VH-VL binders against GTPase-activating protein and VPS9 domain-containing protein 1 (GAPVD1). Designs and how they scored, part 29

Target 1, 239 residues: GTPase-activating protein and VPS9 domain-containing protein 1 (GAPVD1), of Bos taurus (Bovine) (a5d794r147to385)
Amino acid sequence: SYLLQVLRYLIEFELKESDNPRRLLRRGTCAFSILFKLFSEGLFSAKLFLTATLHEPIMQLLVEDEDHLETDPNKLIERFSPAQQEKLFGEKGSDRFRQKVQEMVDSNEAKLVALVNKFIGYLKQNTYCFPHSLRWIVSQMYKTLSCVDRLEVGEVRAMCTDLLLACFICPAVVNPEQYGIISDAPINEVARFNLMQVGRLLQQLAMTGSEEGDPRTKSSLGKFDKSCVAAFLDVVIGG
Key: E = the ipSAE of ESMFold2; O = the ipSAE of OpenDDE; V2 = 0.75 times the mean of E and O plus 0.25 times the DockQ between their complexes.

## First folded at step 13 (VH-VL)

Design a2 (framework fv_rolinsatamab; at its last look DockQ between E and O 0.50; V2 from the best seeds 0.00; counts 0 for: pae E 4.4 > 2)
Fold by ESMFold2, look of step 13:
Parts: structure tokens; sequence; C-alpha cells
Structure a2 (fold): chain C 239 residues (1-239), chain A 121 residues (1-121), chain B 107 residues (1-107)
């Protein structure tokens, strides 16, 4: 309860008073961001929510025995030795080489989209398990910042989405062992890479309607179930 | 459980040929390249070649290109290596080995038990 | 062909010793090297560099280092089951080639 009071105070006197509160929040070094993270990491109901939401999709990713889901063709090629490149793609510089590389990029993108939609689905499934005290803080942030004349409602909703997805959910996706979500299976380098790709896309989805989105990601954003993210936010804020 | 089981030891005369089999189990045979590697007594390893079981595509070490033939039988999940015009220096243990190309490293993750081929008389 | 020169040919060591095996490529192979362990009468067994103990079953006492032409396999604290012959292999270019081997023996 003391931390809740301090967090509400910081919404009023740190975020509200800032020239650019969204940027301050995303930096993660302001007092609100630090205390929010400490509060959520010490909250058992937050651990239960994150585990209920993330354990199964992460375990499915670990079991699938997939390779790196790289979508940059130059970085994809670089992951293979020259012998492997010839074996997989054929003669360098040929039309076949370019086609095979693009086919693998497209296949990886499709797999990555399916993974992200799986995470979104579990988020939807567990919406009503969201911790009450975290819901209270997010709703306080929404209410307080919505009263600021220079901030449009869409921007305030984007800030709440930033807090929930980028500052709470995504760190647990990328480092699930640090959050106690995974303890019974190791996370190898490939799995870590793919979880980071999921986290990147979830964060880009949180930035929907912003001009700050990655251009490459914007072409793929239509494939995601954005209505589930919006519905999740409405339940968290509206309660 | 992945297993590669090879045919038994053979004794051959110079000038003849030998065909070694490698029966695979515990995985999708056509999804992984099969390699053949030999080891002369007390010596190191020498790569002979590889075959894609899906389409039969091969790549040989040029040293063996004129004498080695790699084939597969998809219906029995069995790879074969035939070496012709045998010489005494071909006396070695011959291994089949699976290539794990789907990981971030290219290496032979499962090996057969080896087949001793002795060329004498 | 890329020649892989492995040193030493043999090493005598005691349990608990640190053992270092060197492999030199005749041209740059960047980092495309694999290492194998072979016990007498057995087929080679893959060791993977930078592996987690849970991911590969390879003990954490094994490590590798190097890039370009010079590569090293290190066993930080030799155990009784580590007495074997070790081979490096390059997979940068065809044909795949192996080092001549290093036999690690009881001193």
Amino acid sequence: as target 1 above (239 residues)
Amino acid sequence: EVQLVQSGAEVKKPGSSVKVSCKASGYTFTSYYMHWVRQAPGQGLEWIGEINPSGGETNYNQKFKDRATLTVDKSTSTAYMELSSLRSEDTAVYYCARDRWSGYDSYFDYWGQGTLVTVSS
Amino acid sequence: DIQMTQSPSSVSASVGDRVTITCKASQSIRSWVAWYQQKPGKSPKLLIYKASKLESGVPSRFSDSGSGTDFTLTISSLQPEDFATYFCQQYNSYPYTFGGGTKVEIK
C-alpha cells in the first residue's frame, strides 16, 4: 500500500508534470518506472498472472525445436557457413539463391506472426486474472493523464498500453526465468532469440497509431489480433 | 531415440567393391542429410560425401568422386555407400553420420557404430 | 581443401588438470568449427562449444574459443571419463575436413 501511494504520487508529480511523459515512461529510468517494476516484481498475484498467461506459449516455443526466426535476409544468410548457404540456397548470386532466401524469410515471418498471435490469445484468455493493484495503478494513470489538456485520449491509451505490454508483459516474455515463469526447462540461444522477436513485435503492436513504429513491422501489423489487445486494456482501465 | 545401425564387417580383395548400409530410425529420414566418413587404423577422420535422402542429391569429396556412390532407400530408411576399385589403403572403419542442419551449428550429431572394411589378399 | 592442423598429437594429464587442444586452419574459417570426442572402439561423439549443460548433455567444463584460423578446445578440470581422442572439424567449405586428433591419456 505504501508503494501504491508513492506510485500514484509519481503519476501526478513526475509523469503529469513532464514535457513528454510517454518518452519518460519508455526510458525506464524515471522514479515511476523503477518503482512500478519493483512493485510488480514483488507482487505474488502479478507472478501468478504472468505464469498463467505466458508459461504455456513459452513452453510450446521451447518444444517446437525451431531455428532462428530471422526476417532480415542479410542477417539470415549470415547465420550459415558458406557451405551451408550453398547447400540450402544454391549458387550465390543466382535467381534460385535469391528465391530460396526470400522463401525462408517469408516462412520465418509466418511462424513469428503465429507465435505472437498465440501470446495474444493467452493474454485474452487470462484478462480477468489481472492483478487488482496493478489495474488500480493503470486506471489512476489513465484518469490523471486524461485530465491533461495537451494529451489526447489516444495518446493516454497508448501510454497505458506501453506500461502494460512493453514494461510489464514483454520483459517477462524475454526473460521468463528471471520472473519465475520458467524453471523446469532451459532457454537456449535460439529460443531466446525467438522470444526477443516476439517481444519486439508485441512492443511494436503497443505503438500502433504512433509514428514511432518500425517501418518493416508496420507492413505485418495487420495480421495481428489488435482487438484482443484493445479489449484487454479496456478491462484493465475500466474496472 | 535416433539410431544409425550399420552392416557388418567385410573383407575384400583389391580391385573389388564394397557396399555398406546404414539403417536410420527415430527421426524423419528424409529431413536430414546423411554423411559418410572413414577412419583408417590409428588415423584421423576423412569425409567421403553426403546425400540428401529426399531427392538423392549428392556431394562428394573429389578424392572419392570416381569410386564412391551414395544412395538411399526411402522405403526402408537406409543409406548406402559403395566404394569401388578397392586398394589396401581403403582399409578403414566407415561411419554414417547425420547432419543436423536445422540448428545454429553444422555438425554430425549421430553416428553409426562403424563398419570395418579390410582390403587384403 | 582446408587443412586442419591439430596440436598436440597426444597429451598426458591427471584428473583435475586443465587441458588445451589447438586446431589451426590453413585459411580463415571464421568460427565454423565443431569438436568431437572419440573413445577406443567407439564412434565419434559430438561436443558442442558454448553449450548449456541442460541443452546438450555436454559438461560445462568443456569450452572452445578462437576465430579465423586458430581454435582451442579447453577442458577446465579433467574427469576420468574425458580420457579420449579429440578431433576438430571445419564446416566452412567443402570438403569437410578434420584435424588429425589429440589423444588425452592418463599420466
Scores: ipSAE 0.237, ipTM 0.690, lowest interface PAE 4.4, mean pLDDT 83
Fold by OpenDDE, look of step 13:
Structure a2 (fold): chain C 239 residues (1-239), chain A 121 residues (1-121), chain B 107 residues (1-107)
Amino acid sequence: as target 1 above (239 residues)
Amino acid sequence: EVQLVQSGAEVKKPGSSVKVSCKASGYTFTSYYMHWVRQAPGQGLEWIGEINPSGGETNYNQKFKDRATLTVDKSTSTAYMELSSLRSEDTAVYYCARDRWSGYDSYFDYWGQGTLVTVSS
Amino acid sequence: DIQMTQSPSSVSASVGDRVTITCKASQSIRSWVAWYQQKPGKSPKLLIYKASKLESGVPSRFSDSGSGTDFTLTISSLQPEDFATYFCQQYNSYPYTFGGGTKVEIK
């Protein structure tokens, strides 16, 4: 494939030559990232993989018809009217108020973690049918960057995982309609929000070990098996 | 089917008390707040208060705080509104209304048929 | 208390007409507003909540717009069954308060 050749070229001349390839990839605007995303979106095998992997957990999320899984206390509070806040949390500024808000945040976080674990489970389960072309290019990325002295192997693995999640998996989670994963059921605003939360958390899991993590989500990340993301990548690139 | 059935019309003397009942059916009584709203003849709607049937917590309009008492009987799924020290101005149709508990919103999705309370000497 | 000023108090209209009812809050209530329909001798019926969400079973000719202090209920094409009194309600803050009502009468 000509596109694969170009992607490989970009690994050699854009990523490898970068002073900070991790930062470059995180921006998502480099030529490699853009082309990788476009390439993955055009692959029939990728569509099959995403549908097989994400259809069930997304459908489950839609059927559960839960409230917004908001984990930001301030944003959570703002979803309620002043009257509702008083009713649910008590007097504003009180210890009870803070406690009740935190309880709701914790509950939402727990539900979100459970959802993300389901997604991860399905990803792991279906990794055997991961698209060969994507497997190849990610492997090329890993091999090429692993030869760079300034980069640690763990960092390179993280970059590969981050790429897969940010440019391939998470976009499909957030917008399953675009990828043909969901076609028979409308996604309401609540479900959309929760899908975005799932996508966000999946992306953050890829960033585990990074010093640039959101402190607010650090507690949530601790609730995951640290090997879950690593296991996914291991199957993709062969360990 | 959700139904709110209120007690019959009442005629009361000034200074007396009235207790209106609202029997709920077709849903889990303790899962929804119950509101009381009144409407004087030819006038608008006035919110009296609300009660959480689960725990008994109440919120009152300050205008009625000293005269209105909201209670529930969970065993019969019935809400009660008692108004004391009745005045002629209290003549109105009194409604119970279910709060659709969505977490974010507090609107009244089901209403009782109303109870006319007439206060006259 | 939050005052809900509803206008007009009455409106005469014909079947097929577009009817607009306005409700103004004395302070911002964001989108915490509901609209009700009441026919003579009957209990109020919920039409719209949160200034945009149509209650199940309510015809699509009913719509609401607005945020903050100014809200508008619109009946795009008045039907015979729509002749009634309409009320707005805020549930932003205690005590909940209603508009004075708008009676939609046949011309």
Scores: ipSAE 0.668, ipTM 0.889, lowest interface PAE 0.7, mean pLDDT 92
ESMFold2 (binder alone), look of step 13: mean pLDDT 90; pTM 0.923

Design a3 (framework fv_rolinsatamab; at its last look DockQ between E and O 0.40; V2 from the best seeds 0.00; counts 0 for: pae E 4.8 > 2)
Fold by ESMFold2, look of step 13:
Parts: structure tokens; C-alpha cells; sequence
Structure a3 (fold): chain C 239 residues (1-239), chain A 121 residues (1-121), chain B 107 residues (1-107)
């Protein structure tokens, strides 16, 4: 289609010619980023892939009794009334209080890692139905930018990961109702918070090796199934 | 399906005591605080107290601390509220209500059907 | 004890009306308030928490707002099944206390 040709032209003219194409892509204001969003949002096979990949894990989150997965100890404490804090954690300022809060933080972190790995697992299961048009665009980006001497191969792969996760998949995780993935169930505040946590961590996985990533997230990234993300990318680029 | 099934209505004489039961099903009994709330006829709600079924820890409304006793039987998933030295003013419907231990922002999400206790001469 | 002063005591309203119920706490309780609905002869039912998980089966026409001492429950478009008595409750401090109730009656 001519829209795909325009996107390929923008890879060559806009991204290839940029001093920092990865930052330009992630900023989301360049012509390529805007057109990619419009193209993917209007593509039926993209909606099919996102629904097939995301509907089940999001629905499970909505119907299960999931705890609010806050991992910042100060924000976690603020969710409880003074009476609740005393019965859950003990005397404020004590060592027991600090230990009990940290135990709850650690429990929430483990649950969040399991949740994110569940989403990554569904990505792996549905790799075969990734939209051909989007795969073509990703392949064109990889081929075109791999020929640029100043860009390392790892950086080009990271840009492809940015496009797939940060620009395509994560927006649908964070706002599934906007993308038509969830239409019959309300998304309450706890579910919304947990979905935002999933989206943020998936984006941090895409930012591996970037100084723009959240430093706190970098220390915990070893717990995620990075091999599944890498395998997904390899299928999309190579297949 | 979470259910709280309470014992039947009781008629009592002043000075006696009553023990109301609340049988829980459909969830892990020891994971949630159980509360007791009463409602005099045509009036509002009054919190009596709470119990943690896991360890038996209680907190009482001071108004009832000397007369109310909250207990649990973990083997039958049943909570009990005993009120002693009954007076006519204690005539009310008594409810058990579940509170999510991990999510205190939910409040009392499931209630028993209520037990009418009538205290008359 | 924290007193929860609920107003009005009753409201006469028609289907489709917007109904607002107010609770005032005797001291600051931040946002630790819950709202309950009670129909005649039935147990109270938890409606919603501000910034909390919505209970299954509670319609989106119910909302709450407020912080500190002044709190409101709003029914955006009153339905026949909404004619009931509504109670606020504070969870900030022991003992937990309820408002006196607001009866919403058909006009």
C-alpha cells in the first residue's frame, strides 16, 4: 500500500538522517511516529493480534482478587489508615514497622514480576499472528538502519524493540478499552494501576542499555523473562 | 461465592446473654477480619468490634468492651459475638461483615443476613 | 470518637434526578470513607470507595468525592432500585463510626 511506502520513506529520510534516531522515535512527535500510530490503529490485523495477545491476561487481572501492586514503601503505607497501619505493621518508627512494610513490598514485587512474565508469555504464544504489515515495517527499519556505520547492531535491535513494545504493545496494555481489547468490563483503580505497572516494566525492558530508563527498574530487570522478548523480536525481524 | 450465614432470631430477657453465630463459606476464613455491627429498629448502624480469625486479635468499640466478646472457630469457619447483661436498648439486628485484611480500602464487602435479638421483660 | 454527621436525613426525588448526599467528619480523616446502601429488610451493601476497587454489580452512576472532613456520594441519574437508605463510614480511627443515614424516597 502507499502508506507502507511512506513509512519506509520516513525510515530512510527522517530516522536514518537524524543525529539520534532512537530518541526521535521515543519522543513520539516525528512524522514517522505519528503515521505509525495512525496506521497501526487502523489496521485490523493489529487489533486482532493485540486482542489475541492481551485480552486473556487483562481479563484474568480484572476478575481475580489482585492486590494493589505498589512497590514504593512510602506510597504503599499511604494506602492504609493510621489504624490499619498499626495493626498491619505495628508501632510507627519501630524496626518491626520497617520490616513488615518491606515484607509487603517484597511480596508485591514478586506478584508484579509474575504478572509481567504472564504478559510476556502471551506475547510468545501469539508471535505467529503478528501483523505482516507491521513486521514488514520493522524489517525495513532493521535493514535500513543496520547499514548506518555510526549505529551499532544492538542499538538498531533496541529501536525495533522500542517500536514493538513502547509504540505498539504497551499503549494497548495501559489503555485496553481505547484499543477495543476490553469492552464489556470496567477497569477499576487497582486494575488500572497494575496495568500501568506492567506497561512501565515492559517499556523498561525495551530501554535496556538506555540512560533514559528508570534506574530503580534496572536493578530488578534480571527477574523478567528477557529471552522471551528477544525471541519475539527475532521472529518478527527474521521471519 | 462468598456467603455469611447467621443464626436465627432470638428473644431474651433483660440481664441474660446472647451468642450470635456467623458461618463463613466461599473464601479463606482466616485471611479476612470479621466485624460485628448492629442496627436498632428504624435507626442507624453501630460498630461493635472486629476480630482477626488468624490469631484471634480483637478491637472493640469502648461502648461494648465490657459486655461484648468476639470469638472464632477456625475449624468450622464460624465467628461468634456474645453480648451479656442484655437491656431493652440492645434490641437490634446484629450483622457480621467481612473486611479484606489486605485491602482495607474495600470496607465491609460481604454481610450476613442479620440476626434479630429482641430483649423484653 | 469521630462523629460522622450525615445530611440530609431524607431526600424526596424522582427517577432520573441527580442526588447528592453529604457526610462531615468531626476531624480530618483524609479519604478513609466508605459508603453503603441498605434496602428495607436487607443487609447493607458496600457501594464504592474513592480511589479503590469497584464492587461487582455497583452501577457507574454512583460516585464519591471529598477529602479531609467533607464527603459526598452522588447518584448521577436515580433509578427505581436506588430508593434506599445510604450510610457513610469512617475507617481512619477506632472506633469505626457511621453517619446517621440518608433515606432516598420516591417523590
Amino acid sequence: as target 1 above (239 residues)
Amino acid sequence: EVQLVQSGAEVKKPGSSVKVSCKASGYTFTSYYMHWVRQAPGQGLEWIGEINPSGGETNYNQKFKDRATLTVDKSTSTAYMELSSLRSEDTAVYYCARDRYSWYDYGFDYWGQGTLVTVSS
Amino acid sequence: DIQMTQSPSSVSASVGDRVTITCKASQSIRSWVAWYQQKPGKSPKLLIYKASKLESGVPSRFSDSGSGTDFTLTISSLQPEDFATYFCQQYNSYPYTFGGGTKVEIK
Scores: ipSAE 0.170, ipTM 0.635, lowest interface PAE 4.8, mean pLDDT 83
Fold by OpenDDE, look of step 13:
Structure a3 (fold): chain C 239 residues (1-239), chain A 121 residues (1-121), chain B 107 residues (1-107)
Amino acid sequence: as target 1 above (239 residues)
Amino acid sequence: EVQLVQSGAEVKKPGSSVKVSCKASGYTFTSYYMHWVRQAPGQGLEWIGEINPSGGETNYNQKFKDRATLTVDKSTSTAYMELSSLRSEDTAVYYCARDRYSWYDYGFDYWGQGTLVTVSS
Amino acid sequence: DIQMTQSPSSVSASVGDRVTITCKASQSIRSWVAWYQQKPGKSPKLLIYKASKLESGVPSRFSDSGSGTDFTLTISSLQPEDFATYFCQQYNSYPYTFGGGTKVEIK
């Protein structure tokens, strides 16, 4: 494939030559990232993989969760009317109020963690049918960047994982309609919100080990096996 | 099926008290707030107050705070509204209504059939 | 207290007509508004809640719009069974308050 050749070229001349390839990739606007996303979207085998992997967990989310899994306390409060806030949490500014809000946040976080674990489970289960072309290019990325002295192997692995999640998997989670994963049922606002939450959390898991995380999600990340996403990459590119 | 069945019509003298009952069935009584709303003849709806059947917590319209008392009997799944010091202006149909209030749903989704309270000398 | 000003107080319409009822809150209630239908001698019936959610069993010809202070209930094509009085309600803040009602009558 000509596109694969171009992608490989970009690994050599864009990513490898970058002073900070991790930052470059995180921005998502470099030529490699753009082309990688475009390539993956046009790949039939990728469509099959995503459908096989994400259909069930998304369907489960659509059926089971009818409330917003909000984990930001301030945003959580704003989802309720003043009257409802009083009913649910008590007097504003009170210790009880803060405690009740936190309890709801904790509950939502637990539910999100459970959902994300399901998604991760399906990813691992279906990794055997991961698209060969994508496997190849990610492997090329890993091999090429692993030869760069200034980059640690763990960092290179994180970059590969981040690429897969940010440019391939998470977009499909957040917008399954576009990828043809869900076509028979409309996704309502609540479900869309929760899918976005799942997508964000998956992305954060890919960036584990970086000190540059959202403090608000640190507690949630601690509830995951840190090796869960790493294991996925190992299956994709070989351990 | 969710049902709210209210007590029958009442005729009262000024200065007396009335107690209207609302028996709930078809759902978990303690899981939903119960509201009381009245409607004077040919007039709009007026909110009296609400009660949490689980803990007994109440919120009243200030207009009725000194005269209205909301209670529940969990054993019979019945809500009560007592209004004291009745006046002619209290003549109205009184409704109990269930609050759908949940994490994502709202509104008074089920209503009793109404109880006419007539206050006359 | 939040006042809900409903207009018009009455409207005469024919079957098939588009009917629009407006409710204005004295303060912002965001989307915490509900609409009820009441027929003579009957209890109010919930039609729409949170300014966008249609109650189960309510025909799709009923819809609402608005946020903040201005809300509108629309019946796209009036049916014979729709002749009734309609009320808006805010449940943003205590005390809960209702609009004055709009009677939809046969022209």
Scores: ipSAE 0.357, ipTM 0.742, lowest interface PAE 1.3, mean pLDDT 91
ESMFold2 (binder alone), look of step 13: mean pLDDT 90; pTM 0.926

Design a4 (from n4 with light chain E55K; framework fv_ontamalimab; at its last look DockQ between E and O 0.53; V2 from the best seeds 0.00; counts 0 for: pae E 3.8 > 2)
Fold by OpenDDE, look of step 13:
Structure a4 (fold): chain C 239 residues (1-239), chain A 121 residues (1-121), chain B 112 residues (1-112)
Amino acid sequence: as target 1 above (239 residues)
Amino acid sequence: QVQLVQSGAEVKKPGASVKVSCKASGYTFTSYGINWVRQAPGQGLEWMGWISAYNGNTNYAQKVQGRVTMTADTSTSTAYMDLRSLRSDDTAVYYCAREGYSWYDYGMDVWGQGTTVTVSS
Amino acid sequence: DIVMTQTPLSLSVTPGQPASISCKSSQSLLHSDGKTYLYWYLQKPGQPPQLLIYKVSNRFSGVPDRFSGSGSGTDFTLKISRVEAEDVGIYYCMQSIQLPYTFGQGTKVEIK
């Protein structure tokens, strides 16, 4: 494939030559990231993989009909009218108010973590059908960047994982309609929000060790096994 | 089917207490709150208070503050309203009504059939 | 407390004709989340109140399309495009933006 050749070229001349390839990739605006995303979106095998992997957990999320899994206390409060706040949390400014808000945050976080774990489970389960072309290009990325003395192997792995989640998996989680994963059921606002939360958390897990991330999800990261996303990458690139 | 079923009519003397029950079915009890609204004969609707079945938090109208206690039993999906020190002006039909939170906030979307409480000497 | 004022308090309507009920609040019912917490209820004779309209203009499930709600801030209107016999009862507006919840006085709708 000519596109694969171009992607490989970009690994050599854009990523490898970068002073900070991790940062470059995180921005998502480099030529490699853009083309990788475009390539993955146009790949039939990728569509099959995404559908097989994400259909069930997304459907479950839709059926559960949960409220907004908001984990930011301030944003959580804002979702309720003043009357509702008082009814649910008590007097504003009180210790009880803060405690009750935190309890709801913790509950939402727990639910979100459970959801994310389901997604991760399905990812691991279906990695055997991961697109060969994507597997190849990620492997090329790993091999190429692992030869760069200034980059640690762990850092390179993180970059590969981040690429897969940010440019391939998470977009499909957030917008499954676009990827043809869900077509039979409308996604309402609540479900859309929760899918975005799942996507964000997945991406955050891929970027473990990074100072950059959603503060709302940082506290949730400790609830995951550190190897959960790494294991996915190991299967993709062969360890 | 989502429904709220209230206890039967009560006749009480002044100074007595009454406890009205509201049994919920057809939905997740803890996902909603219960309002209590009363209606005196020939009068409008008066909000009495609210209880969250989620966390048990309550808020009462000032008019009944100190005399009312609302509780929720999650094991039986039943809400209770206890009104003490009854007065003649407490004579009314008492309603329980479900209210959701946040996205599910449609107001009081499900009502009980009402419980008539008559306070007479 | 937020005062809800309905006008008129009674309305006699010929079947098939339109009806309009006004509800005014003593303060804005618009919340910072962009939602307006105004509701309309109908209490038919001998029955508990039932939800008609939530958040100003949204018909509750099962509510006929002849019912419509409108308004903003402090001024709200419930309209019935063509009144039917089954529409007889007392209509209440309610605010839930602030505790305590408060209702309008009610508007009795009768058929001529």
Scores: ipSAE 0.136, ipTM 0.668, lowest interface PAE 2.5, mean pLDDT 90
Fold by ESMFold2, look of step 13:
Structure a4 (fold): chain C 239 residues (1-239), chain A 121 residues (1-121), chain B 112 residues (1-112)
Amino acid sequence: as target 1 above (239 residues)
Amino acid sequence: QVQLVQSGAEVKKPGASVKVSCKASGYTFTSYGINWVRQAPGQGLEWMGWISAYNGNTNYAQKVQGRVTMTADTSTSTAYMDLRSLRSDDTAVYYCAREGYSWYDYGMDVWGQGTTVTVSS
Amino acid sequence: DIVMTQTPLSLSVTPGQPASISCKSSQSLLHSDGKTYLYWYLQKPGQPPQLLIYKVSNRFSGVPDRFSGSGSGTDFTLKISRVEAEDVGIYYCMQSIQLPYTFGQGTKVEIK
């Protein structure tokens, strides 16, 4: 299609020529990102893939009676009244207060990791249903950028992961009703918050799927099932 | 069924102490705190303090600060309120009430039956 | 301490007629988490208090829909659309945004 041809040429003339093509892609302000999003939104096979992949884990999240899975300790504290903070965490300013806040942060992180691994599992189940035209353009991006001397293979794979998770999957996770994935169930404020947390962790997974990760990271991302993401990517890009 | 069952009525002299028990059943005791609320005859409700079964933290109303100790025994799912140096104006019905911590928190949703404490010479 | 002021302190109502109880707090009960920590309790004669309404307007399980709560900030209302004989008792509002928890003075509702 003409739009696929434009996308291919943008790989050559926008991404390949950029000083930092990964940053450009992640910002979402470049022409490739905008047109990729528009193309995928108009593609019926993309809607079918997203529904097959995301409907069940989102529905499971909606029926679970979880509270906000907040992982920022300052925002976690703010979610509770002053009375509840004392009840849950103890005397403000004490070492016990800080420890109890961190314990709840750690518990919420563990729950989010389990939830994200569930999403990744459904991605694995539906790997071969990925739309042919999207597979083609991602494969073209991989092949074209892998020939660039200044880009390491690990970085090019990370860019493909960025596109697939952060630019295609994550928007549908965060706004499933707008992508037609959920039409018959309400998404309340707590569920929306937790879906946003899943989306943020998926984006973080995309970032740490390369050698660029900071070795001093605060969370153990090794708990994610990265082998399923890598296998999915290999199918999409043809090895 | 979620229940809080309190110890029986007490008659005490001024200067004595009373320890009221509140036994919980039908729910995870450590997931809730226990408030103590009293009601003098013909009067309204007065919050006395609470204890967290989660971590043992307490907070007491100023009026009873220094005279009250609240404890929780997780092995028996029982909360206690020990009020010392009793005065005639401590005559009241003493209630325990559980309180949760989540977004769906109903506040003090289950109350004990009350324990009448009478302080008279 | 947050002072909770109820009006009226007493109501005599004919069965089937509406009743309205006002509760005003000396400070806002809205927290930055978006929740407003205002509760309504009913104490029937000889019984412990029972929860009617949590967080302003949410009916607790088993509470008839003739009970409704409304309000924001510092001003709150409990409404009974058709008072029945079993609604007799003392109604209290309560705040739990900060310690100490405080109750209104109570509103005694009785049948004429």
Scores: ipSAE 0.209, ipTM 0.621, lowest interface PAE 3.8, mean pLDDT 85
ESMFold2 (binder alone), look of step 13: mean pLDDT 94; pTM 0.958

